# Designs tried in a protein design chat: VH-VL binders against q96il0. Part 336

Target 1, 167 residues: q96il0
Amino acid sequence: APERGAERRDTAPSGVSRFCPPRKSCHDWIGPPDKYSNLRPVHFYIPENESPLEQKLRKLRQETQEWNQQFWANQNLTFSKEKEEFIHSRLKTKGLGLRTESGQKATLNAEEMADFYKEFLSKNFQKHMYYNRDWYKRNFAITFFMGKVALERIWNKLKQKQKKRSN
Key: E = the ipSAE of ESMFold2; O = the ipSAE of OpenDDE; V2 = 0.75 times the mean of E and O plus 0.25 times the DockQ between their complexes.

## First folded at step 14 (VH-VL)

Design Zb22 (framework fv_ebrasodebart)
Fold by ESMFold2-Fast, scan of step 14:
Structure Zb22 (fold): chain C 167 residues (1-167), chain A 120 residues (1-120), chain B 108 residues (1-108)
Amino acid sequence: as target 1 above (167 residues)
Amino acid sequence: QIQLVQSGAEVKKPGASVKVSCKASGYTFTEYYISWVRQAPGQGLEWMGWISAHESYTNYAQKLQGRVTMTTDTSTSTAYMELRSLRSDDTAVYYCARDQSYLPRGHDYWGQGTLVTVSS
Amino acid sequence: QAVLTQPPSVSVSPGQTASITCSGDKLGDRFAYWYQQKPGQSPVLVMYEDSERPSGIPERFSASNSGNTATLTISGTQAMDEADYYCQAWRSGTAYVVFGGGTKLTVL
């Protein structure tokens, strides 16, 4: 029941996040860490005069954030579940209970846990490698569009300065 | 050149399972995700879920969680979708479609579709 | 269909402009995509990232996305454009894909 309860608790939330930034913010707002991904969500400020390019950048950043949060939520849940299963299995083979005399969760020594970490890292090496590849490619795309937005803003400022000087 | 080729039509009894394959060719399989989308006769498109080629990123539609499993075989550039505990309302054409993993381009190439009929 | 709403049918005369809408809460904060499906065929991507057109798709296809509504516009509509059209977006607050209910475009 406790293990099944932990699995239910550790499943990724499928509902919409209750992310509520300060109402009168003129800048991006950073929220508290997500329970499952441990990442802090960013609420992107939408300026009144947002250009099509700025809108595209914001949508790319938002989509990438959601992709990244979902990956880490799933990864953290998988790690937590497999770690707990490993500990319970090993304690059972030793004839030990799941709780210590003090009522805390029973744990394995560092040597025993090293076996789990080695297996987990080995098992997930390919997954993490491909995640990192996609993460770098996504950040490259965002950086590229950030550069385009910066150039657009510089051009618009120069154009406005020239107009103001000429008039 | 770029193609997604799906397995043939299936007829199943209620309670059975079906596994549809989608073989990719003409591109680097590991740089794209594969979505599975179904369409009941005379109805619209319904997204079932998607999977990265190395299974590093997978999401299933909530109503299908617990019944659907998506997998890949990178050695054959093939994606699979298994749907269990089939019901009559699972009768549909099942499509696979690719989408880029790092830039949201939409589903630019689709398989030909696999008709799965569930009847007693 | 609960999250993205499309009209079930739209009729237009040849050469006229067809407009197909897709409505959803805060849809304009998401990328919208459009697919064309002809009878017995797989869907074909006709517009991506709100307003971008894939190579091979005629210039008469255009799209916009703002507020709660995305719109696919076909100028100078031809008989060959007769098909079912589906919008698609990422569901807000999740990494899930959602499709609109579809619109049958009739060119008469």
Scores: ipSAE 0.608, ipTM 0.825, lowest interface PAE 1.3, mean pLDDT 83

Design Zb23 (framework fv_ebrasodebart; at its last look DockQ between E and O 0.41; V2 from the best seeds 0.53)
Fold by OpenDDE, second read of step 15:
Structure Zb23 (fold): chain C 167 residues (1-167), chain A 120 residues (1-120), chain B 108 residues (1-108)
Amino acid sequence: as target 1 above (167 residues)
Amino acid sequence: QIQLVQSGAEVKKPGASVKVSCKASGYTFTEYYISWVRQAPGQGLEWMGWISAHESYTNYAQKLQGRVTMTTDTSTSTAYMELRSLRSDDTAVYYCARDQSYLPRGHDYWGQGTLVTVSS
Amino acid sequence: QAVLTQPPSVSVSPGQTASITCSGDKLGDRFAYWYQQKPGQSPVLVMYEDSERPSGIPERFSASNSGNTATLTISGTQAMDEADYYCQAWRSSGAYVVFGGGTKLTVL
C-alpha cells in the first residue's frame, strides 16, 4: 500500500523579514514587502536614551506590526489555497484539464473569478470586520502614546532650556 | 467579578480527541482574546494558541498545528479547545486565559485548569 | 526558536530581596510579563508590560527590563512568596507567546 505522503500543510513560515537596517541608523527603516503578508516591515529605531514611555510606544508598535503581519500572511495563504481549489473545481465541472493543449495552466475567465471573489469576501466578511475593529483600537492606543511621547519631549526640551539659562 | 470556569478532568486513550470548555463571565467577552496554555506534570507552562472572540482568526503553536482547534460561542461566552490524536505526552493541565485584544496586558485572568490524562 | 531562559531556582531568606532573571533574544523589543504559580493553583499575573503591577499585587513586587533581560524583584520576601515564577513574552516566529522555563523561589 503506497504510503500516502503526508501533505505538508505549508504553515506560513514565520517570515521574519531578514531585512537588517544599518547599525548606525538613527531612524525607522521600512523593509521590502514580506513574501507572505505582502506588508512592508518596519524596523524601529532605538534611541540611546530611550525613555520608558518611548520604549512602551516602540513595543506597542512592534507587537501591532507582528500581529498584522501574521494575520495577512495567514489570510493570503488561505486565499491562495481556496482560489486554487475553486479553479480546479470549476475546470473539472467544465470537463477541462488543469492544462491547456499548449501546456499552459488553465485559467478561468474574469466573470467566473468574480464569483470566487464575491464568495470569498462574503465568507470572510466577519473576519475582516473584527480585524478592522482591532486594528483601529490598536492604532488608537499607539496614537495616544505618540501624543504622550511628544509632550514628554517638549517638556524635556523646556527643562533643558531653563537649566541652560540658569547657568 | 471576572471568572473563567473550565470543564472537568478528562481521561482519554492514545489517538482519541479531547475538547475542553472555558466559560467566561464578568466582562465583555467580545473584547478579549482567549489563550490556551498547558502544563505537563512537573513541567513549565507551554502556550498553545489564542483565538479572537468571534472565531475570526486564530494563532496556534507550531508544535500543535493540525492537531489543535480553538473555537468560541459568543452566545454563551464560552471558548473551546479541541486537541486531536492524543499522545501520552499530551497529559497535562490545560488552562484557558484571558488576553487583552488591544493592549498587551498578558494573561490577566486564568481558568482553574483541566487535567487531561492520556493513558493506554 | 527564541527561548526565554530563567534560573531553575532562587533561594532567599525572609526579609531579603529576591531577583529572578529572564533572558531571551530580542526580549528588549517586547513586553515581559511575570506569573506566580503556587502548587496546585493556576498562574497569577504579578507584573505586566515590563514594570506595571496589577491591582492586588503587593508593592514589594517590581520588575525591570534592561536590554534582553527582564528581572522580577521581590523586596522583603515573605514565606507566602514561595512559588514558581514564569516570565512570558511575544515571539516573532511560530507561536506568538513564549514562556520561560520557570524559577522555583524558595524562602529559607
Scores: ipSAE 0.635, ipTM 0.845, lowest interface PAE 0.9, mean pLDDT 89
Fold by ESMFold2-Fast, scan of step 14:
Structure Zb23 (fold): chain C 167 residues (1-167), chain A 120 residues (1-120), chain B 108 residues (1-108)
Amino acid sequence: as target 1 above (167 residues)
Amino acid sequence: QIQLVQSGAEVKKPGASVKVSCKASGYTFTEYYISWVRQAPGQGLEWMGWISAHESYTNYAQKLQGRVTMTTDTSTSTAYMELRSLRSDDTAVYYCARDQSYLPRGHDYWGQGTLVTVSS
Amino acid sequence: QAVLTQPPSVSVSPGQTASITCSGDKLGDRFAYWYQQKPGQSPVLVMYEDSERPSGIPERFSASNSGNTATLTISGTQAMDEADYYCQAWRSSGAYVVFGGGTKLTVL
């Protein structure tokens, strides 16, 4: 599906090349929205004593973010391309040029554009259903690993407490 | 139980197209990506691209962009890879392999490979 | 040029430990995978998600991934382990799969 609203205006038109926070941080931080996906990337903090489980969680979150960014970037580009092709074909069918006599880009009225949006949404319905399935499964996996990390941290604190008591 | 069965060997002339099939069985086809990986004689593995079984997520290797098309048919649990404008350096064994769509588990099952020979 | 660099060949005596490296910029921030390929056969997944072992793969196979280098380690190497080994990772800048150039392991 197309974006719920109009494509967001970024202060940084080239989104991917601008994801690089200026400071090192002890916490995760978020960047500006990507121009094509309109999603905010997250840069993940790497702890000094990262456990293997914490490393797996970080890698899974990073991979899921890239998967999600790529899906929406591709969908937005596909929407824009098909929209332009639809406008072009309808204008050609009417015997109209791609530009108005004033040199502006020729457009279709709202009624004609509504036909495009309905067709686009219908055509992409099944693809979005499978995207949503995979998106939820990915987030369930992340949540499960977050739970494992939390339990590991509790266990490590308990072990430290026991050592301190025995000393 | 889980199998990926590919179509047979092909001999093509330069400039022709080839379409290789990969029929999956023994698992839920729509829960996996299918990667296509080729291997020229005596050379290493080269990733060509992957496609989700429902075709919503498709990535091609930059080197092959514009020449390769990957598709699926969920009714037959079959993936297809078409390579156009064949050159002699496209001579290779072409493999399909599955990977999970929601966890990065790696390519755990592979097809038997399809030899495509491009010669004059 | 491969984004992931492997030595072309590694030789070990039977019973010794074989070590196959795979190097790439910040590879340790990504999951690494390892495949075994014998002549005329399809690749077989031997390690996934850096250090996980699939069912049926012997315990003498292990792996690690940190910094710029992933390593496949085969302890007590046997003649049957003679094969080409390929590392694989997912590259940033899109969900692209990349393979290393491969390492021929010879047991002699």
Scores: ipSAE 0.619, ipTM 0.829, lowest interface PAE 1.3, mean pLDDT 83
Fold by ESMFold2, look of step 16:
Structure Zb23 (fold): chain C 167 residues (1-167), chain A 120 residues (1-120), chain B 108 residues (1-108)
Amino acid sequence: as target 1 above (167 residues)
Amino acid sequence: QIQLVQSGAEVKKPGASVKVSCKASGYTFTEYYISWVRQAPGQGLEWMGWISAHESYTNYAQKLQGRVTMTTDTSTSTAYMELRSLRSDDTAVYYCARDQSYLPRGHDYWGQGTLVTVSS
Amino acid sequence: QAVLTQPPSVSVSPGQTASITCSGDKLGDRFAYWYQQKPGQSPVLVMYEDSERPSGIPERFSASNSGNTATLTISGTQAMDEADYYCQAWRSSGAYVVFGGGTKLTVL
């Protein structure tokens, strides 16, 4: 399952402020968590002799990563908006203001906020089920392409053997 | 057979809204995005946005942000596009097209198009 | 934002090879798609995933995508191939769609 982030408690300041991928890396590598999606991007290596099938695999992996990041960025935004609307509605029902005397936004206690979290999960259950289905289908397709690349490499090795024997 | 059937042509006055429907058949509706693409007379294709069939994802073209709303009804396998505050340069043929949500197959099936004319 | 540039028109004689280009910054890092649109008709997908051909599209259609340029190639061009052709790429993760301006192919 992908990591989900919704609050500051789930995100710790780690001092990672600047990201500079190594020059001439011959491998994929993983960058720091994206601020909005909380997902770690993979930075894909692009070899100079990449076959067309290898290119397609890399493009599929890149587009799947972007799709996943977009989904969770949108979910985090929706979560934040609905959380504030819930708090606003409950404060209005209690006859309380939107801000405390200090000017900070008023909040609800943990028991009251638990109602929001339960309702949000229930409301979004079907959307997350379809997301999980598509996530697994995308990973199945990626695995299939990985298998095709592996077979292509085996076949190329066999062709090299035949070519050397034929002169 | 896979088919996308759109609602009929519309004539509207400036400032009105229009809602175009796109009914899908012959495939698993929830596995596809529905894109909306328009084409003004004599012009090229302009992407308006797309929506997943289960409404988990919506993305609208920046030019149309705030004026367009896309929805779906999975029980009838139908997608809808509503464009508000119409003006004369919104006169176009409006297409729906499907694109698979997990494979990069492109827009393999298109609706027949819906002509929307905006004039007094 | 991303722009895909196509020549406005291309003319060929029947039986000859037509090439239609689509240019965009690092377009070769994205999947490219091609659509054919005849007058009064909906677009039809003719190439996907850079170089793949849908079932029902004649073998004379081929495509490539590298660097900043994708190219649709029609060999043995026939009168029925006369149409507008559009390239397409995703802006990111399939969240956005970018079309080229279109190329009118004329077969004389």
Scores: ipSAE 0.585, ipTM 0.803, lowest interface PAE 1.3, mean pLDDT 83
ESMFold2 (binder alone), look of step 16: mean pLDDT 89; pTM 0.931
OpenDDE, look of step 16: ipSAE 0.557; ipTM 0.823

Design Zb24 (framework fv_ebrasodebart; at its last look DockQ between E and O 0.50; V2 from the best seeds 0.60)
Fold by ESMFold2-Fast, scan of step 14:
Structure Zb24 (fold): chain C 167 residues (1-167), chain A 120 residues (1-120), chain B 108 residues (1-108)
Amino acid sequence: as target 1 above (167 residues)
Amino acid sequence: QIQLVQSGAEVKKPGASVKVSCKASGYTFTEYYISWVRQAPGQGLEWMGWISAHESYTNYAQKLQGRVTMTTDTSTSTAYMELRSLRSDDTAVYYCARDQSYLPRGHDYWGQGTLVTVSS
Amino acid sequence: QAVLTQPPSVSVSPGQTASITCSGDKLGDRFAYWYQQKPGQSPVLVMYEDSERPSGIPERFSASNSGNTATLTISGTQAMDEADYYCQAWRSSTGYVVFGGGTKLTVL
């Protein structure tokens, strides 16, 4: 056998496991909410024996998640900007400053904000409908690949069972 | 036959704006995003951003944020890219290219390119 | 920021195998794509989703993607394969499209 060098890991887990320990890194887990999208990302676990088809499914799910995160980050940013502009405009119309007498940001009551929410939803209705269309199509594609992975697993089990019977 | 046909070459002065068009035909425009990619003379490909056909999703390269705007007109199946505050280093061939909206299959069809020259 | 690194040039004799690499942090966790560009022409998609070949692209083109490196392989390289080749991927943190710097393939 060839001579092996000393391997030392300063931050590595001790020992070699033949099974995944019950740790977050060994399973899909949910991260903290993104600052802009307010969605919690899913971190996908990568098994050592991942098939090419399973890898393709994982990559599709990851890319769909990032697509979704980017859409909602942009929407939340737009909402916040337009909300602030609306409040500023209404306060100017009322002859009020941007700050209260206590120095806090001035706000509008629920009835006044209803106008903004109605206008924002109406303005973005078409965009949200097309987002939903693309979101549904993306999930249909993911479901299709999930089905292919399931069939692959069934085939592999049948193939192994047949191999055992032949021996 | 699938085609993306771009507007003709432009010569602009520094500080001006340019708006390039990309007319799609031969496919369902609303099922694809349009990427804009530029290439300076003798240089590589640089992604500028992409836009969904209904403008429900738009994402710009960080370096160009604030100078670029992408729009579409679904009635004419046309995508547009406007670049403002032009600099000499914006001289490039500008390409449009399509990619599927629900599955990132890669940019399978490209426009012929539009040369934009920025000079005094 | 994610950067995809390609060798500037690769030379090969006719009939030999050309290999063009594209390196990036955790690139093997994302889909890689490959484009061919000949002088004065628009890019052409030659490989997508790591190893899939579009209709009309010759069988001598193949690709792989694992770890930090994606590889485009052209077997039995022909003079007509002379071109600039670009890899492309998605940035895992932003969802942005990114291109490699490009590799000029010369067939001598």
Scores: ipSAE 0.631, ipTM 0.836, lowest interface PAE 1.2, mean pLDDT 83
Fold by ESMFold2, look of step 16:
Structure Zb24 (fold): chain C 167 residues (1-167), chain A 120 residues (1-120), chain B 108 residues (1-108)
Amino acid sequence: as target 1 above (167 residues)
Amino acid sequence: QIQLVQSGAEVKKPGASVKVSCKASGYTFTEYYISWVRQAPGQGLEWMGWISAHESYTNYAQKLQGRVTMTTDTSTSTAYMELRSLRSDDTAVYYCARDQSYLPRGHDYWGQGTLVTVSS
Amino acid sequence: QAVLTQPPSVSVSPGQTASITCSGDKLGDRFAYWYQQKPGQSPVLVMYEDSERPSGIPERFSASNSGNTATLTISGTQAMDEADYYCQAWRSSTGYVVFGGGTKLTVL
């Protein structure tokens, strides 16, 4: 389960990632990281003779990718919002200034920021537990359909072998 | 037996708000999103948004963003939809429907509907 | 934002085959769903995942989804099938769900 943690770091805005898949492609391919979720999207190949099983597998993989990207995009936004709220709350408790109209935002030291990270993970434990459940259930379903597609392709190769058409 | 039971009909004036409840039973509440769908008299179905049962993901129709809030209470297996700043064209039957969070099974169970009438 | 277009009405004689279309740009790239709604009732799911039939839905209901068009087909149409029918697509890719405008099926 490599996507368990909300330990992704905040990134400074550096621009918008744009991705332009090749017009002609016979393979799935992986694009650049999404700005909000930090996940790399898979751009799925759509064969011209796609079977109904292959179509259902592709749609299930596409939906699961979108669901995963939405979860992590929302987690990144929540992390940023709660981080700012935590910093402002702790600065207020210490009697320090919050920010200026320009210049620089006040910050907390590394020990204090570690408290934020612990609190964030603790508050979001149940959300991540349900995410992990759904992630595994979705990937089990995808693996099941991948097996069905593999068997279908083996059967089609046997039919092609009977016709004996060489490349 | 799976069911979604909604709160009763409401009559509201323009500018007020309404909060409709949807009590789920007979299934694992946390495995489903709750969609809210409305239907004006004589009109078609209009999706309003959906929420995960544990509030990990909420998504609203663009037309309604800023006016709608959806929440859940997992201890009572109840979903809520609040629509604010009501207008006469918000008069509709409001449905809740479940949608499985990990498989695309569609809206297989619907509430009975809640008529909300907005008139001055 | 996606738009799903359905004919406003379809009329068939009892025992004939009814076909209700749902058109949308690249609709075949998404799972399509079909709902039946009788007067004064909540919608009922009659087809899901393009062509799958829920248990309890008669075998005379079938569906397909390809290209820009999903089609609900009712063979041997009966008087009890008279209802409004809605297609639905898009769950999560745009963050939104879309229903078609609905089709009134009349059985004469």
Scores: ipSAE 0.610, ipTM 0.821, lowest interface PAE 1.0, mean pLDDT 83
Fold by OpenDDE, look of step 16:
Order: structure tokens, then C-alpha cells, then sequence
Structure Zb24 (fold): chain C 167 residues (1-167), chain A 120 residues (1-120), chain B 108 residues (1-108)
């Protein structure tokens, strides 16, 4: 029995988007779409006097972003691989080559591709459900901490105003 | 009570494979990731990789790429770690640990550890 | 690989405050976790998300983060606190877990 070579699940290279915002930026920056995930990375601004709560929020946002980048990079890689395999298998079944007479890459028609998409979505349905659930939970947490940070900032502004009135 | 129970100690020869199990209980298995961490005698903790509960995806330490496989059985709430092509430097206590999926990820619960000894 | 650096050992007298540092590149962008490990036992999470304390961990345990350095602080150190302590973080972009080299805390 031929040793089925362990399919090296090509993990999407952790393409750290080399997007570096300008050093003097006082704002969050959005980079170009990542080549693997197609998601635009956000570089979060770090204030000089970042509070522990602000830091926690930033870290949570960053972690969530990285999680999303990794998830979609892997999904896109899997999708591309399976799509190519599907096309090749169908062409072979039809007795068609991988290239047309004109030298172009042979493609399947829209109906045949619809079957692939349906199968792919069905196969990955549960995975996407769990992703969505986790996505909502993470974003809920982020939103909650955004509220806390907002309250903290309001409170700090009020304290500063009181101190200025007392002097 | 949340508990991770690992399989017993293993003695293997160089070049062999070992498969360690980790049975989880006391929580919804599908809501958490499982990480594997090993510790050589007298050494620190070394992360090996993590797996989602549904085997949707895995992430392995670069050093172990090609030699390690992590799997889960949701029906039994059991995680498995297989390490192939064992070497003497693979002698360690192997831990499974729960990794929270929805919160920043730390290992809040650990198995009791499984000693794997690789000797000629 | 971004390595988390810990002092190999820290000694403290009973009742004094012990401080264990963990330094790493971009640690300021990641949550730090702390584990206690006693001889022959599994690691136990003692601090999570830089400064949060799990249920069952004594209040004498605290942690903070400043820049790229996380610090575990044990106030009023007791003999039972003698253990190895490991910091841990998640590596950006790769999803890898990284542990510090560990610190042996001795209570003299």
C-alpha cells in the first residue's frame, strides 16, 4: 500500500503584513489587504500615557485581528487548493486537458463551479459557525472594554476640571 | 469540575511514534482549544501546538512540523497528540492544557502530564 | 523567535515581596500569563491577561505590564510559594505560544 504521503497542510505563512505606519502617527492606521487573508490590517496607535484599561483594549483588538488574519489566510488557502483540485478532477473526468488549445488555463462552467461552492460551503459550514460565534464573543468583549475606556476618559476629564477649579 | 486526564507513561525506542491522549470533562469540549506543552527533565516549558476542538485547524511549533499531529474526538471529548520519529531529546513530560477560545488565550487547566521516555 | 527572558532564580525571605520579571520583544502588544509549577506537579495558572487573577489564587499574587516587561509580584511571600514560575505570551502573526525560561523562586 503506497504510504499516503502526509499532505503537508501548507499552513499559510504567517505573513506579518510588513505595513509600518509613519512613526509620527497619532491614529490607527489601516494597511493594504494582506495577500493571504485579504483583510486589511490595522496598526493600533499607542498613546504615551496609555492606561492599563486602554492597553488591555488594544491588546484584545490586536489579538482579535491576528486571529481573524490567521483564520482567513488558512481558509483562503484551503479554498484555493480545493478549488484547483476540483477543477482538475472534473477536467480529467471530461477527458479535457488542463489547458485549452490556445494555451489558456481550462476552466469549468458556472454550473459545475456552483457544485463546488455548494460542496465547499457544506463541508465548512460548521467551521464557519464556530468562527462566527467566536467573532461575536470577541467583538462583544472589545465593545465592552471600549465602553469602560470611554467612562475612564470621562472620569479623568472630570477630575482634571475639578482640580483646575480648586486651584 | 473541569478535568483533563491524560494517558499513562510511555517508553519508546528511537524512530518510533507515541500517541498521548487527553480526556476532557466538566466543560463544553467544543468551545475550547487544546494546547500541548512538553517539559524535558529539569528544563522549562515548551509549547508544541494547539488544536481546535473540531479539528478545524491546527497550529504546530515550527520545530515539530512534520513530526507532530494533533487530533480530537468530540464524541469522547478527547484530544490526541502523536509525535513521530522519536529521538532521545523528545524525552519529556507532555501536558495537555485547555486554551480559552473566546478570551485572550491562556492555559487555565492542565492535564496531569504523561512521561514519554525515548531510550535505545 | 521572540524569546521571553526571565531571571533564572529569585530569592526572598518569608514575608517579603518577590518580583519576577519577564521581558520580550513586543510583549507590550500581547497579554502575559503566569504559571506556578511545583516539583512533580503540573503548571497552575496564577495570573492571566497581564493582571487578572484566577479564582482560588491568593490576593498576594499580582501582576503588571510596563512596556515590554511583565512582572509577577508576590507580596508577603510564604514558604508554599516556593516554585518555578513561567511567563507566557502569544506570538503575534503566528499564533505560537511562547514561554519564558522559568524562574526558580526560593523562600529563604
Amino acid sequence: as target 1 above (167 residues)
Amino acid sequence: QIQLVQSGAEVKKPGASVKVSCKASGYTFTEYYISWVRQAPGQGLEWMGWISAHESYTNYAQKLQGRVTMTTDTSTSTAYMELRSLRSDDTAVYYCARDQSYLPRGHDYWGQGTLVTVSS
Amino acid sequence: QAVLTQPPSVSVSPGQTASITCSGDKLGDRFAYWYQQKPGQSPVLVMYEDSERPSGIPERFSASNSGNTATLTISGTQAMDEADYYCQAWRSSTGYVVFGGGTKLTVL
Scores: ipSAE 0.648, ipTM 0.849, lowest interface PAE 0.8, mean pLDDT 89
OpenDDE, second read of step 15: ipSAE 0.632; ipTM 0.842
ESMFold2 (binder alone), look of step 16: mean pLDDT 90; pTM 0.932

Design Zb25 (framework fv_ebrasodebart)
Fold by ESMFold2-Fast, scan of step 14:
Structure Zb25 (fold): chain C 167 residues (1-167), chain A 120 residues (1-120), chain B 108 residues (1-108)
Amino acid sequence: as target 1 above (167 residues)
Amino acid sequence: QIQLVQSGAEVKKPGASVKVSCKASGYTFTEYYISWVRQAPGQGLEWMGWISAHESYTNYAQKLQGRVTMTTDTSTSTAYMELRSLRSDDTAVYYCARDQSYLPRGHDYWGQGTLVTVSS
Amino acid sequence: QAVLTQPPSVSVSPGQTASITCSGDKLGDRFAYWYQQKPGQSPVLVMYEDSERPSGIPERFSASNSGNTATLTISGTQAMDEADYYCQAWRSSTHYVVFGGGTKLTVL
């Protein structure tokens, strides 16, 4: 039984597994927010006449989506775990139990929680800075390939028009 | 020149731990992931995990979960891989390799490898 | 188990075309990569993003990826191409790396 331990996504849905776009969708489809990342997954439409360049763009967009979802799922889990550890530690320091007399989880007031948020943001500042850098670079790459696909489509239309005029 | 230089060979007893280093040079360290890949004698490549240079992303192979830890030190552009509770079947050459964090370009540069021998 | 399956060995005569396959469920929906490893040496990236060739890799190396199978093709195979070849891809959702079992290419 030790197989899973405390591994992520052990008891939770995988996020995208329940998302299914409508049949014969001719467009990308946006699903409901993932439980862990809070991001909406995009299912990419695969045209029958997909060029190699269009295929590369689709694979890059899919990989970027998975990268982004995993980053935020990890961050949300880290935030939740550290928040609970902070609350537990502070309640223990104050000599308080983990539950209120009503049986609900004991919480700290807003001023006490401000210390946690400040510490969490400070500790994760560089991590988020590098995430933002990579996110912008990934979006620039996607935009660049989208431009290549657009130019390819324009060129193909021009070639077809010239062929029709030559025939 | 782009280089990944690994620490030297190690001989360990079963139950010990080993920590292999991989020093990067010639590129912007924080723009790449570092993968760790091992190869037992006469066997194929086995992916162990990867880590972003700023430690925002870390994924470990399920088989090694709980025994492996990957870290980085951006001040020295060095990645580390620590494997604990060593077994004889952990005897392998351990490689580090880089891949871009924003484009899936593949592992274009590899370290020279570090032989870790686990014997009693 | 490995997600990617490769034949354990492929043999060709010098000047012949070598074809090494890599099979996995819906592999053609992901990027495939190919590595060459000679005895006692580190792997070398020979093909990336399905069909792109790194600088310094000879033009006789080409690759494709569709459906469930990625293929590395070496035209006019030379003795220097004798090596182990590994395919690699990224797994969906978990975003981690997987390698094929490897193929030993023999040139006789």
Scores: ipSAE 0.609, ipTM 0.820, lowest interface PAE 1.3, mean pLDDT 83

